# Ledger of designs, part 2: VHH binders against Inositol-pentakisphosphate 2-kinase (IPK1)

Target 1, 281 residues: Inositol-pentakisphosphate 2-kinase (IPK1), of Saccharomyces cerevisiae (q06667)
Amino acid sequence: MQVIGRGGANILIDYGDPTWLWRCCIRWPDLLSSNNSYTIKNISYIKDYVEPLLHGLLCPMYLIDVDIEAIRPILSDFILNLDDKVVKVIKIKNLTNNTSNLILNNHFLKSYCSQNLQTVILELKPKWLYYDTDYCRNCTHNAFKGRGTKYCYNQLLMNPAHLELIFGECNIFPVKFKDAMHEYLRNDNNIFKILYDLQKKLTKNTTPISDIKSINDVNDEHLLLMTLRDVTCFIEWNSAENALHVNIIDVDLKPKEKWTHWTKTYSQLTSSQKIYHTSNK

## First folded at step 1 (VHH)

Design a18 (framework vhh_7xy4_2)
Fold by ESMFold2-Fast, scan of step 1:
Structure a18 (fold): chain B 281 residues (1-281), chain A 123 residues (1-123)
Amino acid sequence: as target 1 above (281 residues)
Amino acid sequence: QLQLVESGGGLVQPGGSLRLSCAASGFTFSSYYMAWVRQPHGKGLEYIATISSSGSYTYYSDSVKGRFTISRDNAKNTLYLQMNSLKPEDTAMYYCARELYYDESGYDAFDIKGQGTQVTVSS
């Protein structure tokens, strides 16, 4: 049993099953019980509020109970007080099990392939596709953080030819895969357009971040919007089928208290060097 | 002083219904997420349901989903739990809880200030 993925709020654990992974919340480092309560609330949120918006695209996931003794050696590295006998875990489908080679890895994009190049997977975070600022939120944020702006999902959404920058990073991508990706992006039902439309719709029902002065200005649709701005997308291609399959993960309920972080980030970016693109509003 | 007062519990037969109430005072009720949690005799606290500050979003434990409904009346500073199709395993002390803001270390908590209300489901 080993940790195979880590984020700020969650870890992914390989427990020896080829089909499934355990996804454990570590958002609150002080108490296991806090993470357990959140996990129960989170799965309810995903099923009732996120799944209807992304029907057919969500990675299969199930809430399960794991005995603390089975997972204690791993969780003790992330949570100070293991104050519960049971860990609430989200059992999720292993989306990279058919690929063993990580061929590209940067801040927002990873790519995996099988040894014979018959399977290619892209793992990416589109982030802020729709934004209500005059500048590109993603590029401005990446520049502020020193992460670079080599490729941009907003540029990709506006012009599928932007995909050639991603292909240029790794010359081993099969021609059939690249052709399938170009065809996928020309269709308006692609995942980037779906997320853009949802973010745009939700933005109209929320207080602009510039106008949030207290936690009372954050409504439930703000939390849903912020979830959709932080999803992870997996795009899998298999040469035999020659089709793309999309699965979405990291569709978590954001704590309302994060409003201070969101307003601080907005202020920092507004005062930084802004990066502009042709408007997609 | 923050106060939460639960009421509406009692003895009921399997398949029956009860409606719990929680009267809140000493804080701005409409600004907080509110929850119901329960504690069966000799067991730990079990999460049941949460409702957002506006009432627009509700979250349920799988054990009660489809049977229990959480609601609130912000004008009356009151939280409700409608419990239908009650089962013997629903027997517990039920507590009204306010969700607290986490500190900078990430600590969060349900603030349980009331005595609770006992629900017993038996023939």
Scores: ipSAE 0.000, ipTM 0.465, lowest interface PAE 10.9, mean pLDDT 83

Design a19 (framework vhh_7ubx_2)
Fold by ESMFold2-Fast, scan of step 1:
Structure a19 (fold): chain B 281 residues (1-281), chain A 121 residues (1-121)
Amino acid sequence: as target 1 above (281 residues)
Amino acid sequence: QVQLVESGGGLVQPGGSLRLSCAASGFTFSDYYMTWVRQAPGKGPEWIATIYSGGSTMRDDSTKGRFTISRDNAKNTLYLQMTSLKPEDTALYYCARDYDEWGSDYYFDYRGPGTQVTVSS
């Protein structure tokens, strides 16, 4: 048993199963019970609010109970008081099980491949696909952080040929894989268009971030919108099927306390160097 | 093998000052934005400040003017200078590497074990 990832407020544990991982919440370092309470609320939120919007694209995940004694040696490094007899764990599909080579890693995406290049996986976070400002929120924020703006999911939405800039960074992508990706992006049922449409719909039904003045201005639709702006997408290609399979993870319920961060980011970007693309409104 | 280790906490009188440090290793420190987060017993984590790779900063309004976040990329070290400390500032303070490679978010992929700050007479 070992920790293989530390994704935000969660750890990923390899417990000896090649197909599944344990995802454990460690957001509350004082109390296991606080993390358990959140995990229960989070899985209910995902089932009731996120799953209906993403129509079976979610990575398989299951709420399970793990005896604290089985996991104590790991969790004691992250949580001070293990005050419950069981740990509420999300058992999640290991989406990179068949790949071991990280072949591309930049601010835009990560890519993995099998040793024989028969499987290619893209790991990506599209973030703010729909934005209601006249500037690109993703690029403007990257510029504010001192990061590059050469690759952009909003540019990709406007022009699938944008993908060739990314493919040019790694010369080992199979031609068949690149062709499959271009075909996928030509269909409006691609994951980027789906997320764009959902973000656009939710944005029109929520209070603009500029108008949020207190935690009481944050409603459940705001949290759902922010979930959709922070998902991780895995696109897997297998040469035998020559088909793409999409799985989405990191569909977590956002705490309302993040409203201060969202409003501060908005304020900073309003006063920063702005990056403009063709409007996607 | 990403590691973050905080230091500089302790017991301080109201109105006092402390400087927290966070030593980072196992990644290219200058490429990431870094965040300070605090958590009081029985409460959720509270974002305090973020410093971006380009040096720009965001700070919580309740501590803005009292707390200053800074970084030294040559030393792979993050700092939080705290002044005019209040009993309400009592918390475990964590440094965090922000996992949001494409956006601002204090949901961090790695955090340190924290350093305790107690403001009491």
Scores: ipSAE 0.000, ipTM 0.274, lowest interface PAE 11.2, mean pLDDT 82

Design a2 (framework vhh_enristomig)
Fold by ESMFold2-Fast, scan of step 1:
Order: structure tokens, then C-alpha cells, then sequence
Structure a2 (fold): chain B 281 residues (1-281), chain A 121 residues (1-121)
């Protein structure tokens, strides 16, 4: 049993099953019970609010109970008080199973392949695809953080040829895979277009971030919008089938208390060096 | 385990200077952007400054020209040199590392315990 993925809010645990991983909430470092309560609420949120919007695209996931004694050696490193007898865990499909070669890793894209290059997986976070500012929110945020702005999902959404810049970072991508990706992006049912349309629709029903002055200004549609701005997409290609399969993860309910972080980030970006692209809206 | 330990706070007169330090461990310090935040009595935490792995810096408008953020990668230490201090700079100052990388939600920061700065008018 080992932690194979670490973030601020969740850890991903390999417990010896090749098909499944345990995803454990660690958002509240003081109490296990706080993380358990959230996990229950989160799975209900995903089922009732996220799944209808992303029907057929969500990674298989299930709420399970894990005995605290089975996971104590790992969780004690992340949570101070293990005050419950069981841990509420999301059992999530291992989307990189049998594709162990990490061949590309940057701020925009991770890619994995099988030894024989017959399977290629892209792992990516598109973030803000629809934005109501005149500048690209993703590129402006990356510049603010001192990261590169060469690759942009908003530019990719506007022009599929942008994909060639990303492919140029790795010379071992199969031509058949590259062709499949270009064809996928020409279809209006591609994941970037789907997320863009959902973000645009939800933006019309939410208080602009510039106008949020208290927690009472945050509605449920704003939380859905923020979820869709933070999803992780896995695109898998297999040479034999020559088809692309998309799975989405990280579709978590955002606490309303994060409104202070969202307004802070907005203020930082409006005062920073802005990056502009041809409008995609 | 990410650990951040702030020091250097204290009482200072208006117009005075203080240097805050943050000792970091549990991650490859040179590879990450590290920030200073502050929380004044009865207020929400406010971002103050960030220094990126490459040495570039950013500042809140309220502290620009008065505060200087710097890092010593050999010592795994972050600094905030504060000058021309004002009563409104009174706050607990926190060293913060945003999650691991771009794949983190970016909404959870690893925080130190803080160091109190009091500017007595």
C-alpha cells in the first residue's frame, strides 16, 4: 500500500488492485470525521449534479468504507485526529493501468504509453475554457505563477493545429495517434467544446467573481462552474481499436468558503501582466 | 510532510523595518513558488507577495516598493524584508506553499504557524 498521487485536498492510494485506486480526502488536516462528512456529501453532489452534465464521461467511482486500522499508517501522515472507526473512500478506476511509461510531463499535459506504443494516454486539466474577461485567464494565471504560456487549451479550442506544438515536445507519438487526436478535435463533441459550452452556460447564472462580497453571494451554480474549471481529463488511444476514450475525474464539490480564494485570485490577475488571444466566445 | 516555520516578527514603530524568515522542509524548495500572506485582526487572510522558482517576484499593491521578497535555495529559507512599516501592516504573517503543482486544486495552501508583526502608532 502506497501513496502514488498527492494534492492539497486528496491522496491517491495503490492498495494492490491493478484496476482500482483509493482516493482519500485530506482537505481538513485536523479531523478524519470532517473529511468523511465531506466525502459522503461529495459523492451525492457528483451523482445528482455533475453526472447529468457529463453523462457517460465520468470515471467509474464508488463510495466505500475502509477500516481505519487498514489505512492508519498512511492517513496519520495527513490527518492529525483519526476520530472515526472507518474512512469514507472513493474507489476510482486506475486510468493509467498498463501504461507505465511517462513520456511527457509539463504544466499542461502528462502523457503515458505502453512499451509497444499501442496505447497512449493524455492526462490534462483544461481549467478556464470559457472566460468573460478580455484576457486569457489560464495564460494570465500561468504567467502570474512564473510558468510558461506556450501551450494553451483556449488556443487549442480555437485552432486544432495548436496540438502540433504539444506533439513537438515528444518525438515518439505514433502518427496514427496524432491523426486520431486531430480528427477528435474537429468534432463538436470533443471534451474541450463540451466543457466550454457548460462553463459558458453556467457563467450566465452565477454572480461575477468581481461582485462576490460574501459567502451569501455564492450559489450552487457557481460551485458547479468551479468544479468544471478544475476537472482532470484522461484521453486514451489504443492502436488496435483506433478510437479515443475519455474519462473525467476531480469533479469535486467546492466548499463555499473558497469564495475568498476565488476573489483573491481574480484581484491578483486583474492587477498582473495579462495575456491576450483571439476571442473564443 | 511539508513544514513551514516563520520567525522574525515583533513590535516596531511606524516607519521601521523588520525581516521575516520562513524555514522550509519536506519538499524540494528550489522547485516551487512560495508566498507570504498576512491576517490582520478581524480580517480574512490577504496575499502579500510571491517568489517563483526562477526568482521572479510579485507583490500586492499595498506593499509594492516597501516590501522585498527573496529566497536562499541553499538554506531552504524564504525572506520578507519589510520597510516603511505602517499601522495597517499589523498582522500575523504566514509563509505558504500552494499545493504540489498545476494538478493540485490550487485552492489549498500548506501554511506555517505564523509570526506576529505589531506596528505601534
Amino acid sequence: as target 1 above (281 residues)
Amino acid sequence: EVQLLESGGGEVQPGGSLRLSCAASGFTFSSYAISWYRQAPGKQREWVSTIYSGGSTNYAESVKGRFTISRDNAKNTLYLQMSSLRAEDTAVYYCAKEGYDYWDEGYFDYWGQGTLVTVKP
Scores: ipSAE 0.000, ipTM 0.191, lowest interface PAE 11.6, mean pLDDT 83

Design a21 (framework vhh_7ubx_2)
Fold by ESMFold2-Fast, scan of step 1:
Structure a21 (fold): chain B 281 residues (1-281), chain A 121 residues (1-121)
Amino acid sequence: as target 1 above (281 residues)
Amino acid sequence: QVQLVESGGGLVQPGGSLRLSCAASGFTFSDYYMTWVRQAPGKGPEWIATIYSGGSTMRDDSTKGRFTISRDNAKNTLYLQMTSLKPEDTALYYCATDLGEWYDDYAMDYRGPGTQVTVSS
């Protein structure tokens, strides 16, 4: 048993099954019971609110109970008080088990491939595809953090040819894979267009971040919007089928208490170097 | 490979000061964003400050007058200088890094085990 990933408020544990991973919440480092309560609420949220919006695209995941003694040596490094006898864990599909090589890693995406290049996986976070500012929120945030703005999911959404800039970083991508990606992006049912449309719809029903003055200004639709702005997408290509399979993860319920961080980030970006592409309102 | 180890916590009287340190190893420290987060018993995690690779900082307005985040890239160390401490500052303090690429509002790719700060007479 081994921790193979630490992503935000969660850890990913390899427990000896090549097909599945344990995803454990460590958001509340003081009490296991706090993380357990959140995990139950989170899986209910995903089933009732996220799954209907992203039907057929969510990575397979299941709520399970793990005996604390089975996982204590790992969790004791992350949680101060292990005050429950069981750990509420999300058993999640291992989406990279068909690949062994990380072949591209930049601010835009990660890519993995099998040794024989018959499987290619893209791991990406589209973030803010729809935004209600006159500047690109993703590029402005990247610039604020000292990153380049050469690659952008908003540019990709507007023009599939933008993908050639990313492919130019790595010359080992199979031609069939690149062709499959271009074909996928030409159709309106691609994941970027789906997320864009959902973010646009939810934005109309939420208080603009600039206008949030208290926790009471944050409604459930705002939390759902913030979830959709922070998902991770896996796109897997297999040369035998020459088809793309999309799985989405990191569809977690956001705490309302984060409103202070969201408003602070917004304020910092509006007074920084703004990056303009086009209006997607 | 990535390791973060916090130190400098302890018991202090109200109005006192503490300097927390976070020793980083296993990655090119100067290229990554570093953050301080705290958690009081029975409460959610509270973001304090982030310092970016380019030198920019983002700080919580409620603490930025009393807390200062800084880094020493030559020593691979992150600092949090805390002044005018209050009982409500009692919490486990930990540092985190998001390794840059997949950062969200408060995301942490890695975090340390934390250092306890208790403000009490």
Scores: ipSAE 0.006, ipTM 0.277, lowest interface PAE 9.9, mean pLDDT 82

Design a22 (framework vhh_7b18_3)
Fold by ESMFold2-Fast, scan of step 1:
Structure a22 (fold): chain B 281 residues (1-281), chain A 122 residues (1-122)
Amino acid sequence: as target 1 above (281 residues)
Amino acid sequence: QVQLVETGGGLVQPGGSLRLSCAASGFTFSSYAMGWARQVPGKGLEWVSYIYSGGSTEYQDSVKGRFTISRDNAKSTVYLQMNSLKPEDTAVYYCARDEGYYDFWSEYFDYWGQGTQVTVSS
């Protein structure tokens, strides 16, 4: 068993199954029971509120119980008190299982391929596709973090040819894969357009982050909006089928207590070097 | 079955103090954030204070420096210490549990107590 991925809130564990990974919440570093309670609520939230919005696009996921003694050597590195006998884990499909070669890794996306180039996978986080500011939130945030602003999902939404700049970073992408991606982006049912439309719709019914003054200003639609701004998308191409398959993960319920983080980040970006593109409104 | 029972309300003069208690049962208390809200006569429900499972606290601006929220996980109880009370603090005070799970069409807190009356007048 080994940890193969880590975020601030979750770890991904390879437990020896080539098809599945364990995704374990570590958001609350003091108590396992806090993470377990959240994981139960999170899976219910995903089934009841996220799945209806992204129907057919979510990565297969299952809530399971793992014996604490089986996972203790890993979890003791992340959680101080292992106060439950079982760990509530989300079993998720291993979306990169047959693609061992990382061929592109930048601030915009990661790409993996099989040794024979018969399978290509893109891993991407579109983030703020619709934003309620006159500046591009993604580019401004990337500049603030020192990540660069050459590639942008909002530029991609405005002009699909933006993808050629990304493909120009790596010369081993199959021509059929690049053609499939260009065809996909011409269809209004592409994942970027779907997420943009959902974010735009939810933004209409939420308090702008600049105006949030207390936890009471955060409603259910705001939590859904923030979930959709933090998803990870996997686009898989297989040469035999010559088709694209999309799987979305990281569709987690955000704690409303994060409103203080969101307002702080907003203030930091507003006072930083802002990056402007054509308005999304 | 989740239950929240508030006690400690009453009549006090301006500048006085009261301590509210909320006894919780039917769930793993230490795993949940807890809050206090109040129903002011002639106004809607107002959030007052919040305590996370880890112990961090937040307060509505009008009560900062005067009210203190705390919890005792061994007793499954949350408290609100109210100092320097003002006539405008007169309200029914409700203890509430926060699941961290919002129903798209439901209230902010998922379970509420019965409420306890606080009256500040001379």
Scores: ipSAE 0.000, ipTM 0.126, lowest interface PAE 16.3, mean pLDDT 82

Design a23 (framework vhh_7b18_3)
Fold by ESMFold2-Fast, scan of step 1:
Structure a23 (fold): chain B 281 residues (1-281), chain A 121 residues (1-121)
Amino acid sequence: as target 1 above (281 residues)
Amino acid sequence: QVQLVETGGGLVQPGGSLRLSCAASGFTFSSYAMGWARQVPGKGLEWVSYIYSGGSTEYQDSVKGRFTISRDNAKSTVYLQMNSLKPEDTAVYYCAKDYEYWGDSDAFDIWGQGTQVTVSS
């Protein structure tokens, strides 16, 4: 058993099953019971509010109980008080179990392939596709973090030829895969356009982050918008089918209390190196 | 009240070393990731390094192999050991509590006052 992925709010655990991973909430570092209560609330949120918006694109996931003793050696590194006998875990499909070679790893995406190049997977976080600032939120944030800004999902939305910059980073991408990706981006129902349209629609019913002054300015559509700005997308290509399959993860409910973090992030980015593109308003 | 206090800045020659310290108070230090960011004149704010609650570290490409971040949970202190300093490292260095990395909002939550590092002959 080992941790194979980490965010601020969750860890991914390989527990020896090639098909499934355990996704464990670590958002509240003081108490396991706080994370358990949130995990139950989160799965209800995903079913009721997120699934209807993403057209069956969500990665298979299930709420399960794991005995604390099975997971204690890992979880004790992340949570101070393991005050429950069971851990509420999201059992999530392992989307990379048939791909062992990491062939690209940059700020824009990760790409994996099988040894035979018959399967290619892209792992990506589009983040803030619709933004209401004059600067690109994603590129400005990446510059602040010291990450490259050579690739940008917002530029990709404006110009599909931007995809050629990604393909230029790795000479082993199969031609059939590259053709499938070009075809997918011509489709009006590609994941980038879906997320952009949803973010734009939800923004109409939310207070701009620059104008949020209290927790009372945060409504349920704010939380849904912030969820959609933080999803991870997996695009899998298989040469036998010559088809692309999309799975989305990290579709979590955000606590309303994070409004202070969102406004502070906005303020930090206004004082950093700003990156400009064509407006997407 | 949450407080971060940086010390250790100063004037140093190119190729020299400095050790920055950040004393934290008002929160459960061991439960949170900590980081360093710097304000370079004319360039804006940029992150330098992270250390997670479990001890894993990350660095900006330009400082990899030269800077080392570490923490002492018993003292509620995070450190930045800076070796082989270059004129380009001249900046105000800020200690920050960064709750979330590569997920929810990925930004520094709380900032210190800063400490000036100047690298010149």
Scores: ipSAE 0.011, ipTM 0.376, lowest interface PAE 9.5, mean pLDDT 83

Design a24 (framework vhh_7b18_3)
Fold by ESMFold2-Fast, scan of step 1:
Structure a24 (fold): chain B 281 residues (1-281), chain A 122 residues (1-122)
Amino acid sequence: as target 1 above (281 residues)
Amino acid sequence: QVQLVETGGGLVQPGGSLRLSCAASGFTFDDYAMGWARQVPGKGLEWVSYISSGGDTEYQDSVKGRFTISRDNAKSTVYLQMNSLKPEDTAVYYCARGEDYYDWSGYEFDYWGQGTQVTVSS
């Protein structure tokens, strides 16, 4: 049993199953019971609010109970007080288990492939597809974080041929895979267009970040918007089927208290070097 | 009260080196990520480097291979070793405490020091 992925709010544990991973909340480092309570609320939120918007695109996930003694050696590194006898865990499908090679890793995407290139997986974080600033939120944020800005999901939305820049970088992608991706992006039902439209709709119903002054300015639609700005998309292709399968993960309920973080990030970006593109507004 | 105090800035010739230090107090240092950002006159604020509570590091592309971030948890101090300095590295450098518990993407900063001036000039 080992930790194979780490985020600020969650860890991913390989427990020896070829298909499934354990996803454990570590958002509250003081108490296991706080993380357990959140995990229950989070699953309800995903079922009731996120699933209806993404229409079956979500990665399969199941709430399960794991005995604390089975996971204590790992979880004690992340949570100070393990005050419950069971851990509420999300059992989530391992979306990269059909691949063994990381072939591309940059600010835009990660790509994995099988040894024979018969399976290709893209791991993508589209982030802020719709933005209400004059500058590109993603590129400006990436520049602030010292990440590259050569490739951009907002440029991709305006011009699907933008994907050729990234495919040309290592150039080992199968032609049929590239053709399938271009065909997918020309369809308005692609995941980037879906997320863009949802973010745009929710943005119109929320307080502009520049105007958020207290926790009372954050409504439930703002939390849903922030969820959709922080999803991870996996696109899997296999040569036999020659079709693309999209799975979305990281669709978590954000705590309202995070409003201070969002406003601080906004302030940092407004004082940083801004990057402009043709507006997607 | 959270306090971050930067030292080690100054005037240096191109190709030279400086080591910045940031002494932290008022919180449990080893539970937080730490980072450095810089403000270039006439430009915006830009992030330079990050180190997680576990010691994982990230760098802005323009400083990779030249700058090294490190931390000493026993001393509640984060460092930025800057080598092969260029005139474009001239900036006010800010130490920041990272709030990385809520986003999978890593770090966000909630407290900043007052900054230390680094000038790279012939």
Scores: ipSAE 0.000, ipTM 0.249, lowest interface PAE 13.8, mean pLDDT 83

Design a25 (framework vhh_7b18_3)
Fold by ESMFold2-Fast, scan of step 1:
Structure a25 (fold): chain B 281 residues (1-281), chain A 119 residues (1-119)
Amino acid sequence: as target 1 above (281 residues)
Amino acid sequence: QVQLVETGGGLVQPGGSLRLSCAASGFTFDDYAMGWARQVPGKGLEWVSYISSGGDTEYQDSVKGRFTISRDNAKSTVYLQMNSLKPEDTAVYYCAKEDYGDYWEFDYWGQGTQVTVSS
């Protein structure tokens, strides 16, 4: 058993099953019970609010109980008081199980490939596809953070034929895979268009970030919008089936307390160098 | 594969200084914010400092004025200069790579380097 991924709020544990991983909340380092309570609430949120919007696209995941003694050697490094007999764990599909080679890794995407080039997996975070400003929020944020702005999901959404926006100069990808990606991106039912449309719809029912002055200004629809702005998408292609399969993860309920982070970021971007594109609103 | 290798830890007396280094590989270093977090034995991880690719920095309140984070993009290396060290700074220090856009979200932690502040 080993930790194979660490995020701000979660760890991913390889427990010896090649098909599944354990995803454990570690957001509250003082008490296991606090993390357990959130995990239960989070699964309910995903089922009731996220699944209806992303039906059929969510990575398979299940709430399970793990005996504390089975996971104590790992969790004791992250949580001080293991005050419950069981750990509430999300058992999540291992989406890279059929690949071993990480062939592209930048802020825009990661790409994995099997040794025989029969399977290709893209891992990406589209972030803010719809925005209600006159500038591209993703590119402006990337520039503010000191990242490159050469690749942009909003420009990909506007120009789906331009696969160089995904692959750059990499020529290792199978022609059959690139053809499948061209067809997928030109279909209005692609993941970028789906997320764009959902973000646009939810934005109409949420308080603009510029108008949030306290935690009381954050409603549940804003939390849902922020979830959709922070998902991770996996696109898998296999040469035998010659079809693309999309799995979405990181669909977690955001704490309302993050409103201070969101308003701080907004303030920073309004005073920064802004990046403009042809609008795709 | 993403690799982060921390070095520079050790034993130091209160009031002393240490410089930690983190050598990064397996990703386009210039595209990512980098940071440092620490774990006191028996406690959870605490975020220490953050640096953007452009050099903008943020610090946890308890280390402001004492710690300085910096980066060398040509060497794909992040540094943490620790001055005026206190016994409370005793911890394993981890280097972290930003997770696509939000500096408070990090992935790909290194193995860590032990810092012990004791007389």
Scores: ipSAE 0.011, ipTM 0.390, lowest interface PAE 9.4, mean pLDDT 83

Design a26 (framework vhh_podentamig1)
Fold by ESMFold2-Fast, scan of step 1:
Structure a26 (fold): chain B 281 residues (1-281), chain A 120 residues (1-120)
Amino acid sequence: as target 1 above (281 residues)
Amino acid sequence: EVQLVESGGGLVQPGRSLTLSCAASGFTFSSYAYGWYRQAPGKQRELVAAISSGGTLYADSVKGRFTISRDNAKNSIYLQMNSLRPEDTALYYCAAEDYYGWDEYDFDYWGQGTQVTVSS
C-alpha cells in the first residue's frame, strides 16, 4: 500500500488493485471525522450537481468504508487525530492502468504511454478557461507562483495549433494520435469548449470575486464554478480503435470558507505582473 | 504569538549544496502549511517551495534541485538546495498559514529571512 498521488485536499493510495485507487480526503488535518463528514457530503454533491453538467465524462467512483487499522500507517502522516473507526474513501478508477511510462511532465500536462505505444494518455488541468479580467488568469497566476507559462489552455482553446508546441517536447507521440487530437480540438464538443461554456454560464449568476466581502456573497453556483475551475481531465487514445476517451476527476465541493483565499489571490494577481493574450476568447 | 526563525544561509560556491532550516513556535505545527519564498534585490517575493498535509509544490526554476521537508517532532521545516546557481542568490523567507487543504498557499506569518549568496 503506497501513496502515489498528493494534492492539497486529497491523497491517492495504491492498495494492490491495478484497476482501482483509494482517494482519501485530508483537507482538515485535525480530525478524521471532519474529513469523513465532508467525503459523504462531497459524493452527494458530485452525483446531484456535477454529474448532470458533465454527463458521461466523470471517472467511475464509489463511496466505501475502510477499516482505520488497514490505513492507519498512511493516514497518521496526514491527520493528527484518527477519531473514527472507519475511513470514508472514494474508490476511483485508475485511469493510467493501461500505461507504464511517464513520457512528458511539464507545467501544461503529463503524458503516459504503454511500452508498445498502442495507448497514449494525457493528464491535464485546464483551470480558468473563462475569466472576466483583461489578462489571462492562468498565466498570470502561474507567473506569480514561479511556474512555467510557455503553454496555455486559453491559447489552445482559441487555436488548436498551439498543441504542436507541446508535441515538439516529445518526439515519440504517434502520428495517428497527434492527428486525432487536432481533429478533436476542432470540434466544439471537446472538453475545453464544454468547460469554457459551463464556466461562462455559471459566472453570469455569481458575485465577481472582486466584489465578495463576506461568506454571505458566496452562493452554491459559485462553489460549482470553482469546482469546474479545478478539475483534472484524462484523455486516452488507443491505436486499435483510433478513438479518444475523456474522463474527469477532482470534481470536489469547495468549502465556502475558501472565499477569503479566493479574494486574497485575486488581490495578489491584480497587483502582480499580468500576462495578456490577444487571441483569447 | 506565531514565530518563525530561519537559519542556514551563507556564501556558497556555484554547484554546491546548502540546507535552510526554519524553527516554528507559538502554534500547533502540523496544522499549518509552510513555504519558502525568496526575494532578490529589486524584485517581488517569489514562492520557491511549499509543504502541507496535502503534499509539496515547487517553482519551475527549482524543480529537481530543491527539496522541502518538515519534521513535526522538531517543529521545523527544511529546504535542501542542490546544484546552486548565481541566480539563486536572494534573501530566503520561511512562511506559515492556517491550512485546511487549500489549493493555493496564502501565507500570513513570516520570518525575518536568511541571506543566500551563490558566487565565486
Scores: ipSAE 0.006, ipTM 0.276, lowest interface PAE 9.6, mean pLDDT 83

